# Designs tried in a protein design chat: VH-VL binders against o46895. Part 21

Target 1, 223 residues: o46895
Amino acid sequence: MGSNKIKNLVQYEIQDFVSLNKMDTKSHDSLNLNVSKKSRYLLHRVLTNQLINNRSGNACTKTRSEVEGGGKKPWKQKGTGNARAGSSNSPLWKGGGVTFGPKPRTFSNKTNKKERLLALTTALYLKSNNTKVINLDNLDFTNLKTRDLVIKCSNLIENYKKDQKILFVAEPTASGLWRYVKNISNVDLIYTTGLDLKKILQAHHIIFTCKALNDVKEVFNEQ

## First folded at step 6 (VH-VL)

Design q2 (framework fv_pimurutamab)
Fold by ESMFold2-Fast, scan of step 6:
Structure q2 (fold): chain C 223 residues (1-223), chain A 124 residues (1-124), chain B 107 residues (1-107)
Amino acid sequence: as target 1 above (223 residues)
Amino acid sequence: EVQLVESGGGLVQPGGSLRLSCAASGFTFSDYYMHWVRQAPGKGLEWLGDIYSGGDTDYGNEFTSRFTISRDNAKNSLYLQMNSLRAEDTAVYYCARESFTLYDLGPYDAFDIWGQGTMVTVSS
Amino acid sequence: EIVLTQSPATLSLSPGERATLSCRASQSVSSYLAWYQQKPGQAPRLLIKDASNRATGIPARFSGSGSGTDFTLTISSLEPEDFAVYYCQQYDDWPYTFGGGTKVEIK
């Protein structure tokens, strides 16, 4: 009813790894992703809240640093037809005088579960052209070296540059996969139980396992 | 092809008004912040203001009382209403699209698409 | 507002030479800085964003570097089409501001 989101179909080509030296493109899969009509506002709001929640140490000082100028700036927010409480992005007018350029001071950092989910699906849609899906079920990991896996996966990426960040997204049962990526500076791994908006947005390239893609479908359909 | 085309410029008397238009094509206009930037003859670029998809505007320090930015998402069009024009407002006026990027998590971005500009001359 | 100062105002060089253009901010803009190219009678064209990321279709001879307050645009070997005015722009804070420009001209 008057939804602030649009559903978009994203199709993925699945690369089936029979061995490191042999790949077959055998199948396709798809996600129907909800995309926010106010994507910049939503993404920044959810990300800012995530950064606050991820902080540790002196809670008072850390929170102040993030909110009062240490963290990312409040998203540039404009009205959407409804009155907005707690935010201003325009110069102030008072008593016939004009003041210019005060930074917004009323940004709300609280997000609900539906907003977080919509931010994740929006981010995945925006990264869809930089997302690959691989099937590792037939790959023998017994004698696999870390560099070999990363090199093979990077070959799936068009115009790949060595300094670009690659994010692997795997199912929780693939805990052994961490041993192959943990010592590579430009590579990170997350599990479907801990989808991370910041890591998704900061990745130049995202690589899903087939099982992780299916887990993500389940998570998004249940919300 | 992503394109912006300005129109509505011309000669206007001091104290007069003029409305500029910018027609967008080749992209989903309603997804983007849009901007007006001006350039006086032989001078540099000066940001005038922007408009969010929902209609909320911000203006540079000199423009708040005399200039109004609006948009019509159904017509893929951006407008600049200019009132109480002065000789110092003589410039080429550009519309520009703000790029959207997720690599750097800030609230603002660079301008990736520009119109060809339309000349406004304020003279007697 | 954040003031951007470009230097030199004019750079006179021959084709094949290296051009190095400076942009300095009155306060930190992190890496939220873009470079534009403008030829006479034409609109500005985005070259580089986020201090160092080339825009789509921009030749590899253009490179950007810097962070905080000091930024550089380098053209490794000037081609005839590179003689133009170059502007830096910050988008770290409101309002958006541009530098005064550097004109790269043939000697």
Scores: ipSAE 0.005, ipTM 0.438, lowest interface PAE 10.1, mean pLDDT 77

Design q3 (framework fv_pimurutamab)
Fold by ESMFold2-Fast, scan of step 6:
Structure q3 (fold): chain C 223 residues (1-223), chain A 124 residues (1-124), chain B 107 residues (1-107)
Amino acid sequence: as target 1 above (223 residues)
Amino acid sequence: EVQLVESGGGLVQPGGSLRLSCAASGFTFSDYYMHWVRQAPGKGLEWLGDIYSGGDTDYGNEFTSRFTISRDNAKNSLYLQMNSLRAEDTAVYYCARESFTFEDLGPYDAFDIWGQGTMVTVSS
Amino acid sequence: EIVLTQSPATLSLSPGERATLSCRASQSVSSYLAWYQQKPGQAPRLLIKDASNRATGIPARFSGSGSGTDFTLTISSLEPEDFAVYYCQQYDDWPYTFGGGTKVEIK
């Protein structure tokens, strides 16, 4: 009674390359996504846990080409403690015995698998209007057609503003795809085995491969 | 309507203690990092510290030795415990909410909602 | 800590004029820079975040630009209600830091 989630059907147009610079809708596919009724709460909770684990150095997460720490030498305090969780300026850092400040307490910022999964499906639902599915399954990454693949990938990207973040989501076996996107500053790539809530939410546009869409159906259909 | 209201300010003698409160309404308080920022009369803004939804804190400058930030998510309230107050602590104290956006979710963000502030005067 | 230097400290202009406010960081803050407006007796109000994104309800006459170490807030045509103190803030790295402020006053 009174479920904490709603199941929503998202319809995707599967696009295929007609030529090196032209796409056309080949077919349709759909995905049933569980969406949290308290989506802001859940997303912030799961993301906050991820950010606590990631928070150090200069904290820049907006561009793929940025060097960690902004080229500055990392501080010992930043490497030892979490900038959010544990105060690097804590008066209780070195104190032994009795302290008159806040007592050390067990702190858990962990989220469980179901909570993380619900956050991912909620995020994908919220990004559904900015998500495209393309068919790259018929491309050979190992032969002289690599030039065609470079052209196809660049033509996909040129339709977007250079300051908009584009996230490719591909199957793990598409490791060759990284070679074509790694040098483009506004493009990132993740695999279906490593879905990243932060990257999904930060993306202005998400591009799924057809095979990646099928992979996530299997993951999200486990309940 | 999203709102933050500070209270608890007043006149305190040097060496005294004071606890400030910030009441949040109109949003899911537990979703947000919360901050304390102070401003001495006629001076600029100074970041004091923040608190994660789960209670972990970070502090600026030397504040960790005298100030403690805490929160009660069930009561939608943020607190600042101030001890060993000095004349230099005379300021308006603001609570602020760190922004949460879907597009740009870095570890740190700007402060999109501020309370009206509460004045703390430390004078002999 | 990252130091933010705002210039000028005071900018004296008339209504209808363009205001250009500068914020310079001691090291790169990428685009993680916000601008706030503060009127006498009031709390700061977020104007711009991520160097160039206007906050909800902020008039189009306010615009932000810049990246790295040099940032600018521009008010294309000053309205009477725009005479206030403006602060920049970086959130690229801990701790959060603010600039010293620029007071925009009536000539």
Scores: ipSAE 0.006, ipTM 0.464, lowest interface PAE 10.6, mean pLDDT 77

Design q4 (framework fv_pimurutamab)
Fold by ESMFold2-Fast, scan of step 6:
Structure q4 (fold): chain C 223 residues (1-223), chain A 124 residues (1-124), chain B 107 residues (1-107)
Amino acid sequence: as target 1 above (223 residues)
Amino acid sequence: EVQLVESGGGLVQPGGSLRLSCAASGFTFSDYYMHWVRQAPGKGLEWLGDIYSGGDTDYGNEFTSRFTISRDNAKNSLYLQMNSLRAEDTAVYYCARESFTWEDLGPYDAFDIWGQGTMVTVSS
Amino acid sequence: EIVLTQSPATLSLSPGERATLSCRASQSVSSYLAWYQQKPGQAPRLLIKDASNRATGIPARFSGSGSGTDFTLTISSLEPEDFAVYYCQQYDDWPYTFGGGTKVEIK
């Protein structure tokens, strides 16, 4: 049977700090990313399953706001906001409102690991033009004010607007980075051990640390 | 050659039922969202509903209770079950394929392939 | 739902003339707008998608422009086969909606 995926090589310029106020490109790196030919369906399926798996407790469901990304919606959304009155009894509607009648017969509450990985690599490929890579190894954190990290990194982004969402992706040993992002409303941080499809797709801009990029290579380029 | 062919239209009494079929050829049918669009004589286009490759459906304009969309990927076929038909359901019914681009960040897209349409007339 | 208003309802022109068709949305549809051509007794044919991207096999005389709420389809020099009804369609949000159509007819 034919393959439902396409492998694409993505190139990144690695930005190194030459001083607290200056960055320069010193090296390059790449990812081989598997991209789904059925990207809209796969992304919708994985996001729906992610929202279900993030619930704590019983059958009581909290509906969630509709997810939107940088001028485009990266997945098919069923209705506006929450589950829509008058919509089909689709098993793939967002958030999953509580139903006390018949449940969709074909609904799967789990996405297999291969589907999740393919969705993540597809999302990263679709965001590749809005992704920057930084090397923090030479940055002196003892002289860095909390707000300065985001300001310095945002200077890498052409036409950056302060209301745009920035997602930092870091290695799990960089837990101290949370200090530099936690009080900035349009900035979020995830670790390579907890890659989040929804956050990746919602981000206007993604900033990988060099070490985080190497972490995802072990999963994505080897498979 | 990429092609969609509708069938099953005809004359039906008010309150009656009809099942329309759409046969797809020349492409991997299971990879695409499929749509039904109708057009009353001398009027514009009205989106009726869609179905993705896995079978989930969405319906517009109060069609949910009377109309059911289904598909059989093994037979490359799309269906529209129409119940409790009214005179205002008189229209040409088109099946259409939603365009797919692997680079596209958007969840929705335009309809790049259309069938020839099948006429449904509801009258006594 | 998002309402699309097409103007004019009818455009009477001669072959060789430039046709300019308007589609206005009740709210922003970004660039997620398509144009279709429909000839009498035929199914619609996709002309333009993403506001300005010409579909496969569509002649260069057809061009689309606009973003947000104001969109234009231009036919630079009308050929006899271009006299038809033209519909815009948005796919920014559910449900998919179409404009009422503009009939381009021969004078």
Scores: ipSAE 0.005, ipTM 0.447, lowest interface PAE 12.1, mean pLDDT 77

Design q5 (framework fv_pimurutamab)
Fold by ESMFold2-Fast, scan of step 6:
Structure q5 (fold): chain C 223 residues (1-223), chain A 124 residues (1-124), chain B 107 residues (1-107)
Amino acid sequence: as target 1 above (223 residues)
Amino acid sequence: EVQLVESGGGLVQPGGSLRLSCAASGFTFSDYYMHWVRQAPGKGLEWLGDIYSGGDTDYGNEFTSRFTISRDNAKNSLYLQMNSLRAEDTAVYYCARESFTLEDWGPYDAFDIWGQGTMVTVSS
Amino acid sequence: EIVLTQSPATLSLSPGERATLSCRASQSVSSYLAWYQQKPGQAPRLLIKDASNRATGIPARFSGSGSGTDFTLTISSLEPEDFAVYYCQQYDDWPYTFGGGTKVEIK
C-alpha cells in the first residue's frame, strides 16, 4: 500500500562566507529530499557497491584492450571474496548460465541509479542538522590563505571540534577551491557531478555552496 | 529491547539434518545483514555465513554444500538448515546481527547483537 | 583469508591490575577490527569496534587502539567480572575472521 520512501522539505539559511551574515538577495533555499523507510539496508547496499567500484579502479578510463577491440582481460575487484571458484554458495548456478562459481557479497549488493539517488537524499536528510549553505561570491581568492579558510569554517560551525571532518560540496566550476582545501587534513571537497555517499556519511559537518545546492536540487528533481 | 533468540538445537546422529531458527525482536529485522557463527566446545569462534535483507547468501567455503541460510522478514526470523552433519559440526550455534551506523566506512561491520546460542551435538 | 593471531593465549592477573591483549593481522585491516568478551556459558559481547570505539554500555576501563596489522585491547583495572575470553575480529575483507582468543584468568 504505502511507499518505501517519505518526502521531506529541508530549509537552509544562506550565509555569506566572508561576513557570515545572512544574504540580502537570497537568504533561504530548500531541498525536497526523499527518505527511505529502510534506510540502513539501502545505505548499506549503495555504500557497498560504491566501495567495490572504488577498489576496482577507474572504470571510465578506456584500456588498450577496449580501444583495440581485442579480447578483454577479466576485471579483478579488490573486495571480491576469498571463496573458491565453483563454490555451491553461488546462486548464479540456478540461472543455467555458463558461470559457475562463488557469488561474492559484492554481486548481491548491486544497486541502480534510483537506489543511489534515494540513498544520497536519505543521507543528506540525516545530516541536515549539520549542514550549512554558503555564498562564495564575495570571497577574494587572490588574498585567501589556507589558514583563513580554516578559521572561517571554525566560525561557521557551532560546537566545532578540531578533529571533526568537514565536507565541502561545490559546483564543478569552483575547481579553484580545491587548491585551498587539499592541504587541510580534516576538510574534503566533492563536486555535484561526483556526489559520494561514503564522504557524506563520514562527514561531521557538510558545507554546500549556494550553486551546489541548486545543482543538487536539479538532480534530485528526477525522483 | 533488541534481542535474538535461537532454537532448534539438539542431539543428532552423523549424516542427519537439523534446522535452527533465530527469532529477532526490538529492531527492524529487514534492515540488517544477519550471520551464523559457531563455536565448538572449548574452541574459538567460526563464521559460517551471512544473508542480506533481500535473501542472497554467502558462506565459508567448507559450509556451502551442507548448510543453507534463509530468512523470513515478515516473521522476523532467520534460519540455518544443516544437512549431512558430522561429528566436527558439534558446536554452539549463534545468530548475530551485523552493526550498521551512518559513520561506517566499509561494506562489512562488527556484530553488535548476539543470540544466547543453541547447542548442536552430532554423536552416535 | 586474513588470519588474526592473539597473544598471549592466557593472561593470569589479579583484580585491579592492567590487562593488555594483542591482536595481529596477516595483512592490513585498516581500522576494521572489533573486540568481543565471552564469559563461560554466554554469547560473545561486543566491546570495541573500528579498533577504538566503545560499544554502547561498555565501561570506560576498556579501550582499544591500533591500526593496520597491530591492535591492542587494554583493561585499565580488572574487575572480577572481566575475567573472560576475549576475541578480536576483522571485517576489512571477506570472509569475516576471528582471532584464537586470549583467556584472562584470575591468578
Scores: ipSAE 0.005, ipTM 0.462, lowest interface PAE 11.1, mean pLDDT 77

Design q6 (framework fv_pimurutamab)
Fold by ESMFold2-Fast, scan of step 6:
Structure q6 (fold): chain C 223 residues (1-223), chain A 124 residues (1-124), chain B 107 residues (1-107)
Amino acid sequence: as target 1 above (223 residues)
Amino acid sequence: EVQLVESGGGLVQPGGSLRLSCAASGFTFSDYYMHWVRQAPGKGLEWLGDIYSGGDTDYGNEFTSRFTISRDNAKNSLYLQMNSLRAEDTAVYYCARESWTLEDLAPYDAFDIWGQGTMVTVSS
Amino acid sequence: EIVLTQSPATLSLSPGERATLSCRASQSVSSYLAWYQQKPGQAPRLLIKDASNRATGIPARFSGSGSGTDFTLTISSLEPEDFAVYYCQQYDDWPYTFGGGTKVEIK
């Protein structure tokens, strides 16, 4: 309804391994992304919320309820939190809006989920020039040393420097890929079920598996 | 070319009011937090306040009651309304753009573009 | 608020000498520290951000280092155009604060 977002088509070349040391483009795919017209504001709000949630989770002990959201934030929210807080009719401000007994209604979670998803699609669009897609179906893993995967994939990146951060995004069934990245500095791996705005924004380069792109395409194209 | 140009400075009597303008060009003005910074003759830089694209403002403690920051995104313009001016408000007033990159995690950043400044003199 | 203390207030050197400027914070600012150069009658110019990252167009003779509470701006060999006032600024927490400045002047 509102014009707070624009839908943009991003085109990707899918890189296939034609040999252990060579990649080539055999196919193309596209992703239709919603991009926020208030990109910095949205990214700041969602990132601030993620950092608050991460802090609460990291402090989970027997005193979990005492550390949950407690304490002063390490940074200020420049008016961005005020818009999120909403009116006096916000579920957040109407404690009686949640019914005890049967499973509580979670209407507030729908707004947060939409904002988070819009922030993710906005971030991916803004990182699109630094995003590559690889197809691992033709790669012989039996002859591949663990560190070699990152080295071979980094060859797709023009002017790559060793201090630059690479983020791999894979489908959740590709849990075995963690073995190829876990001990390499400046390299991280996330799965499509756990997309992370902070990691996407911090990455200098993003590498999607072909299957991860399909997972993300399905979810994002429904909005 | 990215540019900020301030205007509206001049001589004003104690207790008077003055409105400063800052014209932005060469970038998408509505995507950036904008700031006002002042500098008294021979003194250092002092942050006055900032404004988000949507109009939300924050001020340094010294300025909340007398100074108002506003913006007009359609005109690519930033404003500073100054009321109840005092001799100690005599300074060059700069507008500045807060840097923004997708790799920044914190809500705050350095000021990458500055205007030339406009001089405000409060004297009788 | 976070207080930034710059030292020395004035640094008198000759062209070709190394300049070392200090900025100390009253509490940790992580790496969220910038350096600005200001020449007489001109606006400040961003030199370094995130403690050590040179801004676009800034000569390699300028370098920044440090983290937490102790920061240094180094000019490896002073050029005539480098004689100016230098300010540090933190953006780790609100409000934004600047140091009092270090004037680098010709000896």
Scores: ipSAE 0.006, ipTM 0.460, lowest interface PAE 9.8, mean pLDDT 77

Design q7 (framework fv_pimurutamab)
Fold by ESMFold2-Fast, scan of step 6:
Structure q7 (fold): chain C 223 residues (1-223), chain A 124 residues (1-124), chain B 107 residues (1-107)
Amino acid sequence: as target 1 above (223 residues)
Amino acid sequence: EVQLVESGGGLVQPGGSLRLSCAASGFTFSDYYMHWVRQAPGKGLEWLGDIYSGGDTDYGNEFTSRFTISRDNAKNSLYLQMNSLRAEDTAVYYCARESYTFEDLFPYDAFDIWGQGTMVTVSS
Amino acid sequence: EIVLTQSPATLSLSPGERATLSCRASQSVSSYLAWYQQKPGQAPRLLIKDASNRATGIPARFSGSGSGTDFTLTISSLEPEDFAVYYCQQYDDWPYTFGGGTKVEIK
């Protein structure tokens, strides 16, 4: 409680991964995402607590200097925006409407489920312009090579740069996809059962499978 | 010029309620985390909770169910609503401003400005 | 929560003497430790933040040192106005906690 939310409808074009053509009946799918008006501070808080919880061992270790890492992160802003006039994304990065908002601070190791879900839906909204949805039904896994997957991804993403990180989000039953992704630099895979805020925020491009999108739609639309 | 002034303290019976106010002046109130700290007579300082400029709050575990912090940025005011008061809640209540800079990515800071405090006495 | 232990509870000294106050944390707080001065009937006043950085307007005789779990506040030469209670506070982890205080009194 106490969080201000905006519900945003995000629409995705569905492409066949093999031919890269739009699917006739499912050329668009959508998510209703709850987005925090305090997005920068919520994301900082949840990410900080995630990094604390990911620490190995039973030792109670300190948080701030370890999380800080080797420099600046661009979480203070949306990043470079080509948002057109009339597309209201500004309040999500203003942190209450000010350009230099108040500072967040370190919280307990545990975040509640509602805060984590709100952070995930907020992150997906912020990445919506860099999110693609693919249909894998026509993909022949028996003759697919890892190198072929890299070429398909580069063709799927407009103006792809080699240093950009790509994150696949797949349903748990798509375990076969991991064999192609595991040896590719700058490409990672997560399943809908293990959504990872850090990986989502650090990805330059996100690729959902149709089934993965439907899995998260069920969870997120029920918030 | 930078100042915090508490008010609303007084004598209250056990089980009663009381609302404290803190008036801020001389700075942009909406830019700061604000805190409530109390001190029982002859005892040390105890942190009660805080509030983000946008209204989200955190509390010490023992205060979560009885105390509520709120703010009105348009009035430059901070509030502490206290319910189900007990004799052990007798204390001077201070509001405090958390020091602020915009340079840190994961900021934490000390309390640079304090009010003079308001006395709450819980007695029959 | 992180427990801060201050010692000694009371320090009896004369004006002109050096005061050394200790604050120990139950677990590391890195350098995110502040010191406050409180005189009878007054609000606490920030002296030192980030273990060693003097707050604006604080005299040079006050200095802080330490990191991790062991911190020290030093007053190089006590002035009459320095006889007060001193508290340490950590802001590395939630919830914020204060030490029990050290009273510096006239001998």
Scores: ipSAE 0.000, ipTM 0.427, lowest interface PAE 14.6, mean pLDDT 75

Design q8 (framework fv_pimurutamab)
Fold by ESMFold2-Fast, scan of step 6:
Structure q8 (fold): chain C 223 residues (1-223), chain A 124 residues (1-124), chain B 107 residues (1-107)
Amino acid sequence: as target 1 above (223 residues)
Amino acid sequence: EVQLVESGGGLVQPGGSLRLSCAASGFTFSDYYMHWVRQAPGKGLEWLGDIYSGGDTDYGNEFTSRFTISRDNAKNSLYLQMNSLRAEDTAVYYCARESFTLEDLGPWDAFDIWGQGTMVTVSS
Amino acid sequence: EIVLTQSPATLSLSPGERATLSCRASQSVSSYLAWYQQKPGQAPRLLIKDASNRATGIPARFSGSGSGTDFTLTISSLEPEDFAVYYCQQYDDWPYTFGGGTKVEIK
């Protein structure tokens, strides 16, 4: 698997709300993504296996540990990867949970894990021109109707059409974000603990939170 | 066909050791958390421990010092090393696969596939 | 650890009768509860998961209900092959725990 990968640097402009109706670039960040030289073959193989075997990308995000008060995966997150969000309340970004050290996060066997990780990074690279990064830490959610978050974020997308699929990617502690997307057609939310190749590839547009980008950077650029 | 087959059980004297094996077939073994569960004659089910795809393990409190779970993903095999065996360890030992689906990836899940079990008898 | 208490310990019924089995948890397990059937000399078989979702191939006469601490497994009309021991299991928190079992036997 290592001999068929190329590392590419992707740069993102971090969009901050300057008001409820305006965003501006105040910072930049970058992500090194391993891309398969045989991207079409790899993606086809991983997707075909996922459809046949009904498997998620992050099978081993389930952790068997004495973790108290960690907030078991909320019911609202059912159907995504295994995430311990800890909070479903507003403000949406309620700090962070206690970090108990590195937890095992593997897809399948050692060879298939590397293949699936390469597929995920390849998919993110292929979607990089349709990926936006937003900083929601300074947004006043008490003055927003639930549906308005998606509308405001979609303003970042040039020539956006309502029939296009938007995928939000957030950090696991942002469980409260689900309330702002759950009733909107063609919008989905996944967490960095449950990255899903099928959902990433099906999305026309991807919107990362700033914290989710940092989570992905720590996992994918580590090696 | 999805299948789990245990082996390695038998008669062992108190203080002895045994290594149980569980052979998996019909599915991608390394995608699943695997578990060991035992059942004493005429008694209920007791969870021993689990192992994730990458090898990290969790055990019931009373088993941590005497039992070790391991796996070999290349051989599609799960193992239970039992040391310092006691009469109360007499039981049928089952390996079990934890259920996993894309639509419901809760933090934990039920056991959808079980092996037939292997009997361990600790007696002099 | 979460303790699961099953009642009754033994249920004596005739074919065609309705069986109702109870499982009570010492603390909330939300809906993360499964039911297993075990026949003599056989491994347990998954019947119900997530309190109410039938496993693949399980007949419609088996149904599960409940949430939190009180759960019920119902067999609407007992068939001869249904006389077995039934176990509940929680997977809400470590460690995984099982109930003591309910034996459904022919009277």
Scores: ipSAE 0.000, ipTM 0.429, lowest interface PAE 15.7, mean pLDDT 75

Design q9 (framework fv_pimurutamab)
Fold by ESMFold2-Fast, scan of step 6:
Structure q9 (fold): chain C 223 residues (1-223), chain A 122 residues (1-122), chain B 107 residues (1-107)
Amino acid sequence: as target 1 above (223 residues)
Amino acid sequence: EVQLVESGGGLVQPGGSLRLSCAASGFTFSDYYMHWVRQAPGKGLEWLGDIYSGGDTDYGNEFTSRFTISRDNAKNSLYLQMNSLRAEDTAVYYCAREGFLDWGPYDAFDIWGQGTMVTVSS
Amino acid sequence: EIVLTQSPATLSLSPGERATLSCRASQSVSSYLAWYQQKPGQAPRLLIKDASNRATGIPARFSGSGSGTDFTLTISSLEPEDFAVYYCQQYDDWPYTFGGGTKVEIK
């Protein structure tokens, strides 16, 4: 029954953050993003589940019980499903009950990853008109002040307003950038190792470093 | 520095129970699938199971149903509860991180702990 | 489950020689195959992922090739520190499985 997602190619112009001119070496890059046809439903569902699951380990145990209607039931693996469509494994449900045998089927958690991935790529597609890609190679972090970063961002972003939230997405090795943004209430930073659906959705503007774009391109295209 | 440190191994009698811990540091623990892998003396690597950031688990074999994997994201800790231990459970137990995030594609194990030795002896 | 068969079980070579290690899968794992190095008393170390991509910090003498069911790890010129046990691992389907290992030892 038909595909619940569509692939969309998004083109990004890579700008030098200091001069705001496009890079001569690599002036553009692209992402092929999977977009859910039921984007609002998917984003709400994944965000709600992630907010619940991001609480302490004690809360995660409570969350499993609460999602099952508060009743104490056998543990369920949420979002595990079948490993893959067409898997040679035995049917997941034989006669509607739990099967007790010497070698029961082990469920894959990979479905949870794919659903979260689809939500992230959908969110980035929806924010694509408000997403900029910058090259930081010419930026001198040694002499950079927090106020200078804000000024550069305001010059980079069309229709920027002081109350709008800006989210930087950087490679993990750009840890030095954190010291400049951590004290600004309307500017946040996440690394490609910790993409946050809530922060992406709450951002009015998203700024990727070109290295961060390459990191997420590898993840999103499974290459 | 990304690091995993196991603890809790030791000598245990057949039929006994033991709980292993793995302390993670240097990365956002809650974003990664975590795995347990064991290795019997002089033998190869054997995958035991994994756990999603939200707590859902998979196990490689129902004969390891005596083993339960759990995690505490607030404490950056991974656990392996082992019950009804047998001589064949004697092994070094490793925790390992799957290299891509829980929302990403399937990946190899890029970070491993040092391992903790469990000896089941009568 | 997907069974990985490594051959040979033991490879006896001298420093400077080329080592070629094989890993065969019972069914296609596409390119979702990794190679690990393990020295006595140490944890495994990731060498190669996605069949051919070197992990961070891994010397260029290590290379991986193959797809589907046949995979090869090549060490172009053995250094003393390369004498270890090597394991392949697939992550195409659950459960994750490892090969039985190939021991590379000094002749």
Scores: ipSAE 0.000, ipTM 0.424, lowest interface PAE 14.7, mean pLDDT 76

